VH-VL binders against Exosome complex component Csl4 (csl4). Designs and how they scored, part 30

Target 1, 189 residues: Exosome complex component Csl4 (csl4), of Saccharolobus solfataricus (q980j9)
Amino acid sequence: MRTQGELTLPGEELAVIEEFMTGDGTYEQNGIVRAAVVGKIFYDMLNRKSNVLGFKKIIFQHLKKAKYVIGIVNSIKEDSALVSIVGIEERGLASPISAYLHISQISNKKINNVTDAIKIGDVIKAKLLSYTFPLALTIKMKDLGVIYARCSRCGYLLIKQDENNLKCQRCGNIEQRKIGSYMVKKGGN
Below, E stands for the ipSAE of ESMFold2; O stands for the ipSAE of OpenDDE; V2 stands for 0.75 times the mean of E and O plus 0.25 times the DockQ between their complexes.

## First folded at step 18 (VH-VL; framework fv_benmelstobart)

Design s3 (from r3 with light chain S52Y; at its last fold request DockQ between E and O 0.83; V2 from the best seeds 0.75)
Fold by ESMFold2, look of step 18:
Structure s3 (fold): chain C 189 residues (1-189), chain A 118 residues (1-118), chain B 107 residues (1-107)
Amino acid sequence: as target 1 above (189 residues)
Amino acid sequence: QITLKESGPTLVKPTQTLTLTCTVSGFSLSTSVIHWIRQPPGKALEWLGVIYWNSDKDYNAAFMSRLTITKDNSKNQVVLTMNNMDPVDTATYYCAHDYDWEYYFDYWGQGTLVTVSS
Amino acid sequence: DIQMTQSPSSLSASVGDRVTITCQASESINNYVAWYQQKPGKAPKLLIYDAYYLQTGVPDRFSGSGYGTDFTFTISSLQPEDIATYFCQQYDDLPLTFGQGTKLEIK
């Protein structure tokens, strides 16, 4: 058993089937109950089930109305990124919501790799593309994209240089991003 | 310390409008979510509505035609207005603090009994 | 609207007894249930949130469990100060709704 309320990733072991059965957001493999989705673990002690929590129906209504969400890029694969939604517009969430960002939804311009436009640890401003599980994001629109990032070489804050480039003030490294309404800019025109 | 206190009339005649004020202390209304809830004598609690940090609102559909919730962040006040009161609206009225936009209530006012009678 | 059906409506028990109260939701609400204590003439007090977690300052003789539609609230060893009405609240969807309450008395 893991800790009640702990964050889990797909495929991680939650319990043995003899201890806890499968519940929401889980599946069984060879006598082991595993997470099917990203989320917080909840063990139902009354019915002996392992669950990965879905968000409240109330929060779904706020997501439907939202003009944007704030997320943190957690991992990157060849054609997508896993993002944790940490805020709905101006308000932070106590419980993050997992979503994904497909490479086709990053820019109206063609890009070859996800890492050409976003990197792990980036804070992004995004819009929900769908309201079904799993949640899908887009950052195609002009104000959407990376709004805060750190230098991949030295870890210092990156400053917006121009429409496509961020610069590290410490080491001079220049990195490309799909830049949205970036929070920290070079004194600009 | 965090406190909420309901104030207003304790006796209202049928058809009149009820106005209750929730005065808060120990936190900012500009970042908080406040609900109104009532409890008729001997009956279950009834949720009336909520006002969010940005003054957006949600109302219980059963009361929506008669109910308005407003606030003044600078006065630390949340105001409930309920039109066309009826004797069935006799209840203790509470304002309650929402824990971090989670929709359960960590702090409640002491409540005020409102009697609707001729 | 999500209906919360609470059982029993009233309960008498002796000091030291294990007390169990249940709530059943009319549809699945994951773990989005809170439990409150309301002493006579007082506002409710939060005891348990998210079906499981004990609110700060609440004695550990109180506990909660459940997921989906069936929820249980337990007092492991009843104390004299536990005389109160107890009720559940769901917060998965609006309108927020409450169980009708269980009046707990000591024999």
Scores: ipSAE 0.721, ipTM 0.889, lowest interface PAE 0.8, mean pLDDT 91
Fold by OpenDDE, fold request of step 21:
Structure s3 (fold): chain C 189 residues (1-189), chain A 118 residues (1-118), chain B 107 residues (1-107)
Amino acid sequence: as target 1 above (189 residues)
Amino acid sequence: QITLKESGPTLVKPTQTLTLTCTVSGFSLSTSVIHWIRQPPGKALEWLGVIYWNSDKDYNAAFMSRLTITKDNSKNQVVLTMNNMDPVDTATYYCAHDYDWEYYFDYWGQGTLVTVSS
Amino acid sequence: DIQMTQSPSSLSASVGDRVTITCQASESINNYVAWYQQKPGKAPKLLIYDAYYLQTGVPDRFSGSGYGTDFTFTISSLQPEDIATYFCQQYDDLPLTFGQGTKLEIK
């Protein structure tokens, strides 16, 4: 089994069925209990079930009032990205909430590829377009977009070079992003 | 060292307004969440409302019409105002610190008993 | 509103006994349950959060379990200083709600 409270992504192993049966947000495959959704792992020791925690209903109420959310890009498809909302405005969430970002909601300019604007692991500032699941995000506004990113070459934090480009202070690599209110300052802070 | 302390009148007449002040120390209200909870003598706890770091508020619907929570960050004070008090509102009133916006309470004031009586 | 039905309302046990208190939520609330200890004339004290985790400084004889709708609070070996009223609380939805409480006494 994994660590209680650990973040899991869909498809990841949580336990074998002999240890813990399937619970919320999980499924069984070949005797292995796997996560069906993004969230924190919770092993119910009483009923011997593996669960992936959902978000609080209270949080959903706050989402409806939120000016923006903070998310982490965890996967990218041809025309969209899967984003885990990990914060509402200045506050973090105990359990991530899954959302998606369609390519059409990245920029007012024509974007050819999602990966030209965002990459897996990027932290983005986004706004909700819908309050029904699956949650839809937009980063079209100038202040929305990538706020933290790491170099694809060396993994070092990138700094803002210009409106659309981030630069690695370690290796000099320049990468394109839909940049929002970028938070990384010179010096690695 | 986080501390909360409730202050205000301990006796209120029916139909009058209760005003309680929660004075905090050891943390800033600009980054914290404070709840109000009451407990009638010998009874269960009842959540009244919450005020967030950004001054947003949520109230128990049962008290929405007569409850107001405000704060002054500079004074480290949160104020609860409850109108049209009734003897049924007799209770110990607590302010409590929210643990990192999780909606459970890691620190409590000592509570102040408010008696509503003519 | 989410109802938290706590049982039993009162309990008497001997020192060293295993004590169990339960709370049932009217709907699934994941693990968003806290347990408090309240001694006479004092404010509640947080013991357990997220149904399972022990608050810092709390003795390990206290524990919590459960998920969804059924939750259990346990004292593995009752001590004299554990005389108090215990409450469960849900924080999945507003308004926050508490159980009715369990008054624990020692024989």
Scores: ipSAE 0.760, ipTM 0.890, lowest interface PAE 0.6, mean pLDDT 94
ESMFold2 (binder alone), look of step 18: mean pLDDT 94; pTM 0.953
OpenDDE, look of step 18: ipSAE 0.655; ipTM 0.870
ESMFold2, fold request of step 21: ipSAE 0.538, 0.662, 0.697; ipTM 0.801, 0.861, 0.868
ESMFold2 (binder alone), fold request of step 21: mean pLDDT 94, 94, 94; pTM 0.954, 0.954, 0.954
OpenDDE, fold request of step 21: ipSAE 0.741, 0.757; ipTM 0.884, 0.893

Design s4 (from r3 with heavy chain N54H S55D D106Q Y107H; at its last look DockQ between E and O 0.66; V2 from the best seeds 0.64)
Fold by ESMFold2, look of step 18:
Structure s4 (fold): chain C 189 residues (1-189), chain A 118 residues (1-118), chain B 107 residues (1-107)
Amino acid sequence: as target 1 above (189 residues)
Amino acid sequence: QITLKESGPTLVKPTQTLTLTCTVSGFSLSTSVIHWIRQPPGKALEWLGVIYWHDDKDYNAAFMSRLTITKDNSKNQVVLTMNNMDPVDTATYYCAHDYDWEYYFQHWGQGTLVTVSS
Amino acid sequence: DIQMTQSPSSLSASVGDRVTITCQASESINNYVAWYQQKPGKAPKLLIYDASYLQTGVPDRFSGSGYGTDFTFTISSLQPEDIATYFCQQYDDLPLTFGQGTKLEIK
């Protein structure tokens, strides 16, 4: 059994069937209950079921109308990233919404690894591809992508230097990202 | 300190229009989500509607033909207007702050009883 | 509209008793249920959100559980100051809807 409210990706073990049965967003394989979708884990203590939470129906209409969402990259897997949506346009969310970003949705240019374009902890501006759970994101468009990042070497804020390069003002490190409407540029604060 | 207070007439005649004002303090309406909820005597609470920070609104379909919610950010006021009042509309009316845009409420006004009678 | 059916409508219990109140939603609402306490002449007070999370400042004798359609609110050991009406609220979809309330008395 894992921690209540913990984020999960498809295929991850949530419980053994003796602990908790399958519920929403889960399946059983050889006595193991696994996540079927990306999201937050919720164990139903009344019925002893494992669930992966869906989002509120109220929020669906707001997501459909959004020009963009703001997310934080939480983890990176072989061909995708787990993203917590923390804002819809200019409005922050107290309860982040889980989504994923597939490598094919990062750039119109071919990339070989997710980490060539985004890193854990990056703040991204993204658009939703679908409005059914699990939520899928894209950052392919010009203004979508990384909008705030920290240096992988020293942890200081990175400044946009050109269309593909960020520079650390503390240590001089140059890093590449799929850059969107970046918040801090070399000519400003 | 976050506060909300409902004010307006406490007695309304059938067919008249009710206007209630929710005066807020301790936060800005420019970033806030405010709901109106009522409770008829001895009955369950009924959600009436919501006004968002950017003036978008959602109304309960059961009331939307006669219900309007507006706000004035400079006066810290949210206004409920309900046309064609009927004795069944007798209730305590509350405004509530949806602090995190989560649709549950940590802060409620104390409520005002509105009686609809000849 | 999502109907929240709350039971019982009233309840008398002794100090120290375990008290249980239930709400049933007419369709699945994940864990999007809040529980409120309302004392006579007072505004409602939030106790529990997201079915099982205790609001800051609320005593831990209050708890909630459930997922989907069936939700339970529990007071583990009833205290004299717990005399109030308790009600649930769903917030999965609009319109927001409430249980009819449970009037709790000390006997």
Scores: ipSAE 0.587, ipTM 0.826, lowest interface PAE 1.3, mean pLDDT 89
Fold by OpenDDE, look of step 18:
Structure s4 (fold): chain C 189 residues (1-189), chain A 118 residues (1-118), chain B 107 residues (1-107)
Amino acid sequence: as target 1 above (189 residues)
Amino acid sequence: QITLKESGPTLVKPTQTLTLTCTVSGFSLSTSVIHWIRQPPGKALEWLGVIYWHDDKDYNAAFMSRLTITKDNSKNQVVLTMNNMDPVDTATYYCAHDYDWEYYFQHWGQGTLVTVSS
Amino acid sequence: DIQMTQSPSSLSASVGDRVTITCQASESINNYVAWYQQKPGKAPKLLIYDASYLQTGVPDRFSGSGYGTDFTFTISSLQPEDIATYFCQQYDDLPLTFGQGTKLEIK
């Protein structure tokens, strides 16, 4: 069994059916309850169901009006990334909302690997593709993409070198990103 | 230590406007969310509205036409204004702190009883 | 608006008793439910959030459970200081709404 409140991606195991039945955002396969959507795990102890929590309807209302969201890349898989939405436009979200970014929604250009465009810890500006689960993001637009990134070598904030590359002022490392409206200025924050 | 305190008139005449002030301490309004909630004597709690750190508001539709919430970050004050008060609006009015846009309330003011009467 | 139907409206129990209060939402609200204790002349005090999480500093005799539409609040062993009115609250959608309350008395 997973930890209550833990983030989960689709397909991940949540419990066995003997422990918990399927609930919201889950499905059963071969006696295993798996997540059907991205979200936080919630085990209903009363009804013995595994659930994957979505976002509050309150937040949904804000999302529907949003032109863009700000997210942090939490994890990366072969064809997608888990993103925590931490802001709606200029409005910060104290409670992050889980979303995913598929490789097809990263760039109009061919991308071989998600990690070629984004990395864990990157802050991205994205748009929502849908308002239903699973919550999908896109950064295909020119102004969307990585807006804050740190050097994979030394952890220092990167600055924009050109359209697709960020450079570390500390160690000189150059990294490729799908860069949006990059916010880090030369010489500082 | 987080504290909230409601202040204002405790007696309002019908049709008059109620103005309540919530003075906060222990945190900055520029980074916080404040809710207004009222409770008629012996009755359930009723959510009135919320003001966010960046000055956005959400109101209960039942009061939207009469209710305004504003804040002054420099004074650590949130102000509730409700027009056209009626005896039915007699209640204890609370301001409450929302830590993380959670929309449940860990910290409350002590509340102020507002009586609407001729 | 989401309605929170709370039951019972009043309850009398003995010290040491197990007390259960229920709250039913008019629609599914996941686990976005809080429970409050309110003593006379005082502001509500948060006891439970997210349906089942105990607020810091709250005795562990208090608990909450449920998901979707049906929620329960439980006092495992009623104490004299627990005399109060208890309220559930949903925070899934605006407007935020509360249950009618349960007045708890000691026999």
Scores: ipSAE 0.690, ipTM 0.880, lowest interface PAE 0.6, mean pLDDT 93
ESMFold2 (binder alone), look of step 18: mean pLDDT 94; pTM 0.952

Design s5 (from r3 with light chain S28T; at its last look DockQ between E and O 0.82; V2 from the best seeds 0.70)
Fold by ESMFold2, look of step 18:
Structure s5 (fold): chain C 189 residues (1-189), chain A 118 residues (1-118), chain B 107 residues (1-107)
Amino acid sequence: as target 1 above (189 residues)
Amino acid sequence: QITLKESGPTLVKPTQTLTLTCTVSGFSLSTSVIHWIRQPPGKALEWLGVIYWNSDKDYNAAFMSRLTITKDNSKNQVVLTMNNMDPVDTATYYCAHDYDWEYYFDYWGQGTLVTVSS
Amino acid sequence: DIQMTQSPSSLSASVGDRVTITCQASETINNYVAWYQQKPGKAPKLLIYDASYLQTGVPDRFSGSGYGTDFTFTISSLQPEDIATYFCQQYDDLPLTFGQGTKLEIK
């Protein structure tokens, strides 16, 4: 078993079924209990169940009122990305919330692959399309999209070059993204 | 050193408006969440409402028709206003610090007893 | 509104006894329960959060457990200074609600 209260991502192993049964936010695969959503781990020691804590019902009302959310791209599939919502407008969340971003919701321009517009580890500004699980996101609007990214070659901050391109301050690498209200650091080229 | 202190009148006549001020120290109201909670003598605590860092608020529906919470970040003050007081509103009133937007309370004011009688 | 039903309403025990207090939520609330100690004329003091985590500075004779609807608060060995009223609080949904309290006395 993992550490009580530890953050987990979907698909991560929490326990073998002989230690703990499945509980909230978990599923079983080949004798292994895995996280189904992002969140904090809670082992119910009395009933021997593995849980990943859902967000408080109070937070649902904040999501309904939000003009935008801040997310981190966790994984990318053929036609979608799994995103962890880490903030609601200006306020960070202690426990991330799982959401997804479908390729059709990335840009009004034609995109062949999700990775043409976003990459794992990118910070995005998005809007919610739905308030029922699973939470769906869009970044189509002009100010939505990638707001912070690191160079895939050297790991240094990327700086906005133009509407679609980011440039690495250290190595000069240029990468394409669907860029939103991008964050900028002074002191580069 | 986080502190909260409630101040205001201790005697109020029926139908009058109660105004209580919570003065805070050791943290910023611009990043904090503050709740008001009361306790009638010998009874359970009752949650009244909350004011968030951005001045958004939520009120307990039982009180929302006569309850207002406001704040002034520069004065370190959160103000509770409750209209049309009745003897059943006699209680100790607390302001409380929310732990990091988690909705449980790590610091409380000492409370102020408000008595409503003619 | 989520009701928190606390039991017992009062309790007398001897120094050194194990004391158990329970709260039941009217609907599932994961682990979003806190426990408070309140001495006469004083504000509540946070003891336990998220059902089972001990607040900093709280003696380890205090503990909590539970998930879903049924929650337990325990004092493993009662001390004279533990005379107080104890409350549970849920924080899964608004309005925030409290148990009616358990008044604990020494025999």
Scores: ipSAE 0.695, ipTM 0.866, lowest interface PAE 0.9, mean pLDDT 91
Fold by OpenDDE, look of step 18:
Structure s5 (fold): chain C 189 residues (1-189), chain A 118 residues (1-118), chain B 107 residues (1-107)
Amino acid sequence: as target 1 above (189 residues)
Amino acid sequence: QITLKESGPTLVKPTQTLTLTCTVSGFSLSTSVIHWIRQPPGKALEWLGVIYWNSDKDYNAAFMSRLTITKDNSKNQVVLTMNNMDPVDTATYYCAHDYDWEYYFDYWGQGTLVTVSS
Amino acid sequence: DIQMTQSPSSLSASVGDRVTITCQASETINNYVAWYQQKPGKAPKLLIYDASYLQTGVPDRFSGSGYGTDFTFTISSLQPEDIATYFCQQYDDLPLTFGQGTKLEIK
């Protein structure tokens, strides 16, 4: 069993059904309760349910008013990416909110692969397309996209080389990204 | 050490405007969230509004037309202004510190009793 | 608005007794509930947050439980200094709302 309050990602094991039943944000698979969404684990001891805590309705209201959100790319599929919203504008969220980024919402130009624009672990600046779940994101605007990224080779923080490329100052690796208002300055970390 | 202290008039006449000041210490308003809450004598607590680190606000809709919350980070002060006071607004008014934008209150001022009476 | 229905409104118990107060939300609010203790003439004091987490410095005889709509606050062994009014509060949605309070007295 996991620790209550611990952050969980989709697919991770929370408990066995003999310990806790499925609750909010969870599903059962082969006797295992797993997280369906990103969030904090909460075990309801009274009802014996495993929950992944959702965001506050208050936060949802803030999302509706937000000019942009900050997210972390958690996973990438063929035509989409799962993003954890970790901030609303300049405000950090105590609990991440899962969102969806479709390949069509990455660039105005045709992109063949999601991984050509974003990588797992990248921090992105995005806007919400809708306020219905699942939350959909867009990074099509010029100032939206990757704002922090690390080198796929050595893990060092990348710097902006040009409009579409980031460079690693440690190993020299150059990587393509849909770059937004990139926050890493030369010589910085 | 986090401290909050409410100050202002303790007596207001009907239709007049109430102005309360919350002076904080032990933290910066530029990185914190402050709420206003009131409590009529012998009654439950009532949330009035909140001001965030970036000066954004949220108000209880019941008071939105009468309530304004502002702050001065340099003075470590948050100000509550409520117009058209009525005897029903008689209450102890509190400012409270919000723990990490969680919307529960880990630190409170001592409160100030405001009586609305002619 | 989310209503927090708190019960009972008043309670009298003996020192050493187990005391339970309940709060029911008008809708599901996950674990976004706090519990406060308010002594006469004093500001409320945070005891429990996120339904079941004990605030730092609070005696462990205080506890909270619940998820969704039904929440409980418990004093495992009532002490004389626990005489106060207790309030639940939800912080899932605005406006923030409180329970009606439970006035706790000692027999």
Scores: ipSAE 0.624, ipTM 0.863, lowest interface PAE 0.7, mean pLDDT 93
ESMFold2 (binder alone), look of step 18: mean pLDDT 94; pTM 0.955

## First folded at step 19 (VH-VL; framework fv_benmelstobart)

Design u1 (from s1 with heavy chain Y107S, light chain S52Y; at its last look DockQ between E and O 0.66; V2 from the best seeds 0.00; counts 0 for: grease 18.93 > 18.9)
Fold by ESMFold2, look of step 19:
Structure u1 (fold): chain C 189 residues (1-189), chain A 118 residues (1-118), chain B 107 residues (1-107)
Amino acid sequence: as target 1 above (189 residues)
Amino acid sequence: QITLKESGPTLVKPTQTLTLTCTVSGFSLSTSIIHWIRQPPGKALEWLGVIYWNSDKDYNAAFMSRLTITKDNSKNQVVLTMNNMDPVDTATYYCAHDYDWEYYFDSWGQGTLVTVSS
Amino acid sequence: DIQMTQSPSSLSASVGDRVTITCQASESINNYVAWYQQKPGKAPKLLIYDAYYLQTGVPDRFSGSGYGTDFTFTISSLQPEDIATYFCQQYDDLPLTFGQGTKLEIK
């Protein structure tokens, strides 16, 4: 089994069937329990079942009103990213909400890999495509995308250099992202 | 960390309006979510309603016709008003802090007992 | 409204005993259950959230488990200071609702 509360993407292994049976948001394949949907893992210790959590019904109403959400990229797979929604518009959430970002929703321009446009640890501004579990995101619109990132080489904060490039203030490394309304720009606030 | 204290009358007559004040400190109400919850003697807690940082509200439908929650961010006060009190409304009334839409509570006020009797 | 049915309503146990309290929700609420301790004349104290996680500062003799409709709260080795009423709360949907409580006493 994995860590209780860990974020997961569809198809990821959660447990062997002998350890935990299938539950909400999961399926079995060849003795392996896998996530069927994006979300947080919850192992039911009473019934020995693996679950992937849906969001609280209460939160649905707040999400329906939101113009955008703020997320942190937790992991990247071949054609998608797992994102933890940490804010709805200007307000932070006490508990993150799981969502996913499919490669087709990153840019109107063709990209070959998710990592060409976003990286683990990036803070993104996104819009919800759905208001039911599993939550799906898009960053196609001009103001959506990466709004804060750190250098992949030295960890120092990146600043916006131009419309497609971020530059490390410490080591000079230049990285490309699908950039939204970025929080830190060269020569500006 | 937020602290909360309820204040107001301990005795009201049937049909009167109850007004309770929750005074909050440690954080600003402009970033806080505050709930009102009551506990009749010997019975389960009952959730009354919530006021969000932006002054949006949700009320328990069972009390909605008699219940108003308001706040004053500059005074760090949340006010519960409940009209037409009845002896069945005798309870300890609490305000509680909600950490960013979690809807469970680590910080509660001490509570104030309100008795409704002739 | 989601009803939370708690059992037992009261319980007597000796210091060192394992104590188990259950809550059943009237519909599936995933893991959105908290457990509280309330001592006489005092406000509730949060012990467990999301059915499983121990709140910071709560002794590890307290634990919780469950998903869906059936939830269990356990004290692994009862201590004298654990005399209180314990209750569950669901927070999947409004209105928030609470179990009726379990009064725990020391024999």
Scores: ipSAE 0.560, ipTM 0.803, lowest interface PAE 1.4, mean pLDDT 89
Fold by OpenDDE, look of step 19:
Structure u1 (fold): chain C 189 residues (1-189), chain A 118 residues (1-118), chain B 107 residues (1-107)
Amino acid sequence: as target 1 above (189 residues)
Amino acid sequence: QITLKESGPTLVKPTQTLTLTCTVSGFSLSTSIIHWIRQPPGKALEWLGVIYWNSDKDYNAAFMSRLTITKDNSKNQVVLTMNNMDPVDTATYYCAHDYDWEYYFDSWGQGTLVTVSS
Amino acid sequence: DIQMTQSPSSLSASVGDRVTITCQASESINNYVAWYQQKPGKAPKLLIYDAYYLQTGVPDRFSGSGYGTDFTFTISSLQPEDIATYFCQQYDDLPLTFGQGTKLEIK
């Protein structure tokens, strides 16, 4: 059994069916309850169900009005990325909201690979393109894109080198990103 | 520590407008969310509306036509105005703090009893 | 609007007793339920949020459970200072709504 309130990713084990049954955002496989979505784990002790929490309806209303959202890249596919929205503008969300970023919404210029612009673990500033599920994001605007990233080689925090490149001051690795309002300053946190 | 305090008239005549002020301390309104909630004597709590850090507002539809919430960040004050008061609006009025868009209330004012009577 | 049906409306128990209050939502609200304690002449005090979590400083004799539509608030061992009216609240959707309240007295 996992910890109540712990963040879980799809496919991760939450419980065995003898302890907790499947609930919202979960599925059963070979007697194991697994997360189907990204979110916080919530074990319903009353009904003995494992749930993965989404977001409250009221938050969706705010998403419609949001100027931008903050998301974390969770996974990357051939033509899209899965992003967990963890903040609306300058406010954090208690529970992340899943969204997707299509390759066509990364740049006005042609991009060959999603990984040329974003990587797993990157924090991005994005805008919503749709207000229906699944939520679609865009980072085409100049101020949108990666705002926080770590070196793919050594894991050290990257610093903005120029408009399209981040540099690791630890190992010297240079990586390309669709960079937005990058938050990390030279010598910063 | 977070503190909220409601102030305003405790007696209002029917058809008149109620104006209540919530004065806050221990935090900034520019980064906080304040709700208004009322409770008729011996009855359940009723949510009236909310004003967000960016001055956006949401109202209970039941009161939207006669309820207005405003704020002045520089004065640390949130103001509730409710028009066309009726004896049925007699209640203790609370302002409450909402931490980071939770929509539950970790801090409340002491409340002010408003009686609507001729 | 989401209705929160709270029961019982009143309850009398002895010190040390286990007390249970329930709240049923008219539709699924996940875990977006809070519980408040209100003593006479005072503002409500937050005890439980997100159906399960204790607010800081709240004794561990208080607990909450449930998900979806059915929620339970429990005092494992009733103390004299627990005399109050208790309310549930949903915050899944606007307008925010409260239960009718449960007046708890000690025998």
Scores: ipSAE 0.674, ipTM 0.868, lowest interface PAE 0.7, mean pLDDT 93
ESMFold2 (binder alone), look of step 19: mean pLDDT 94; pTM 0.950

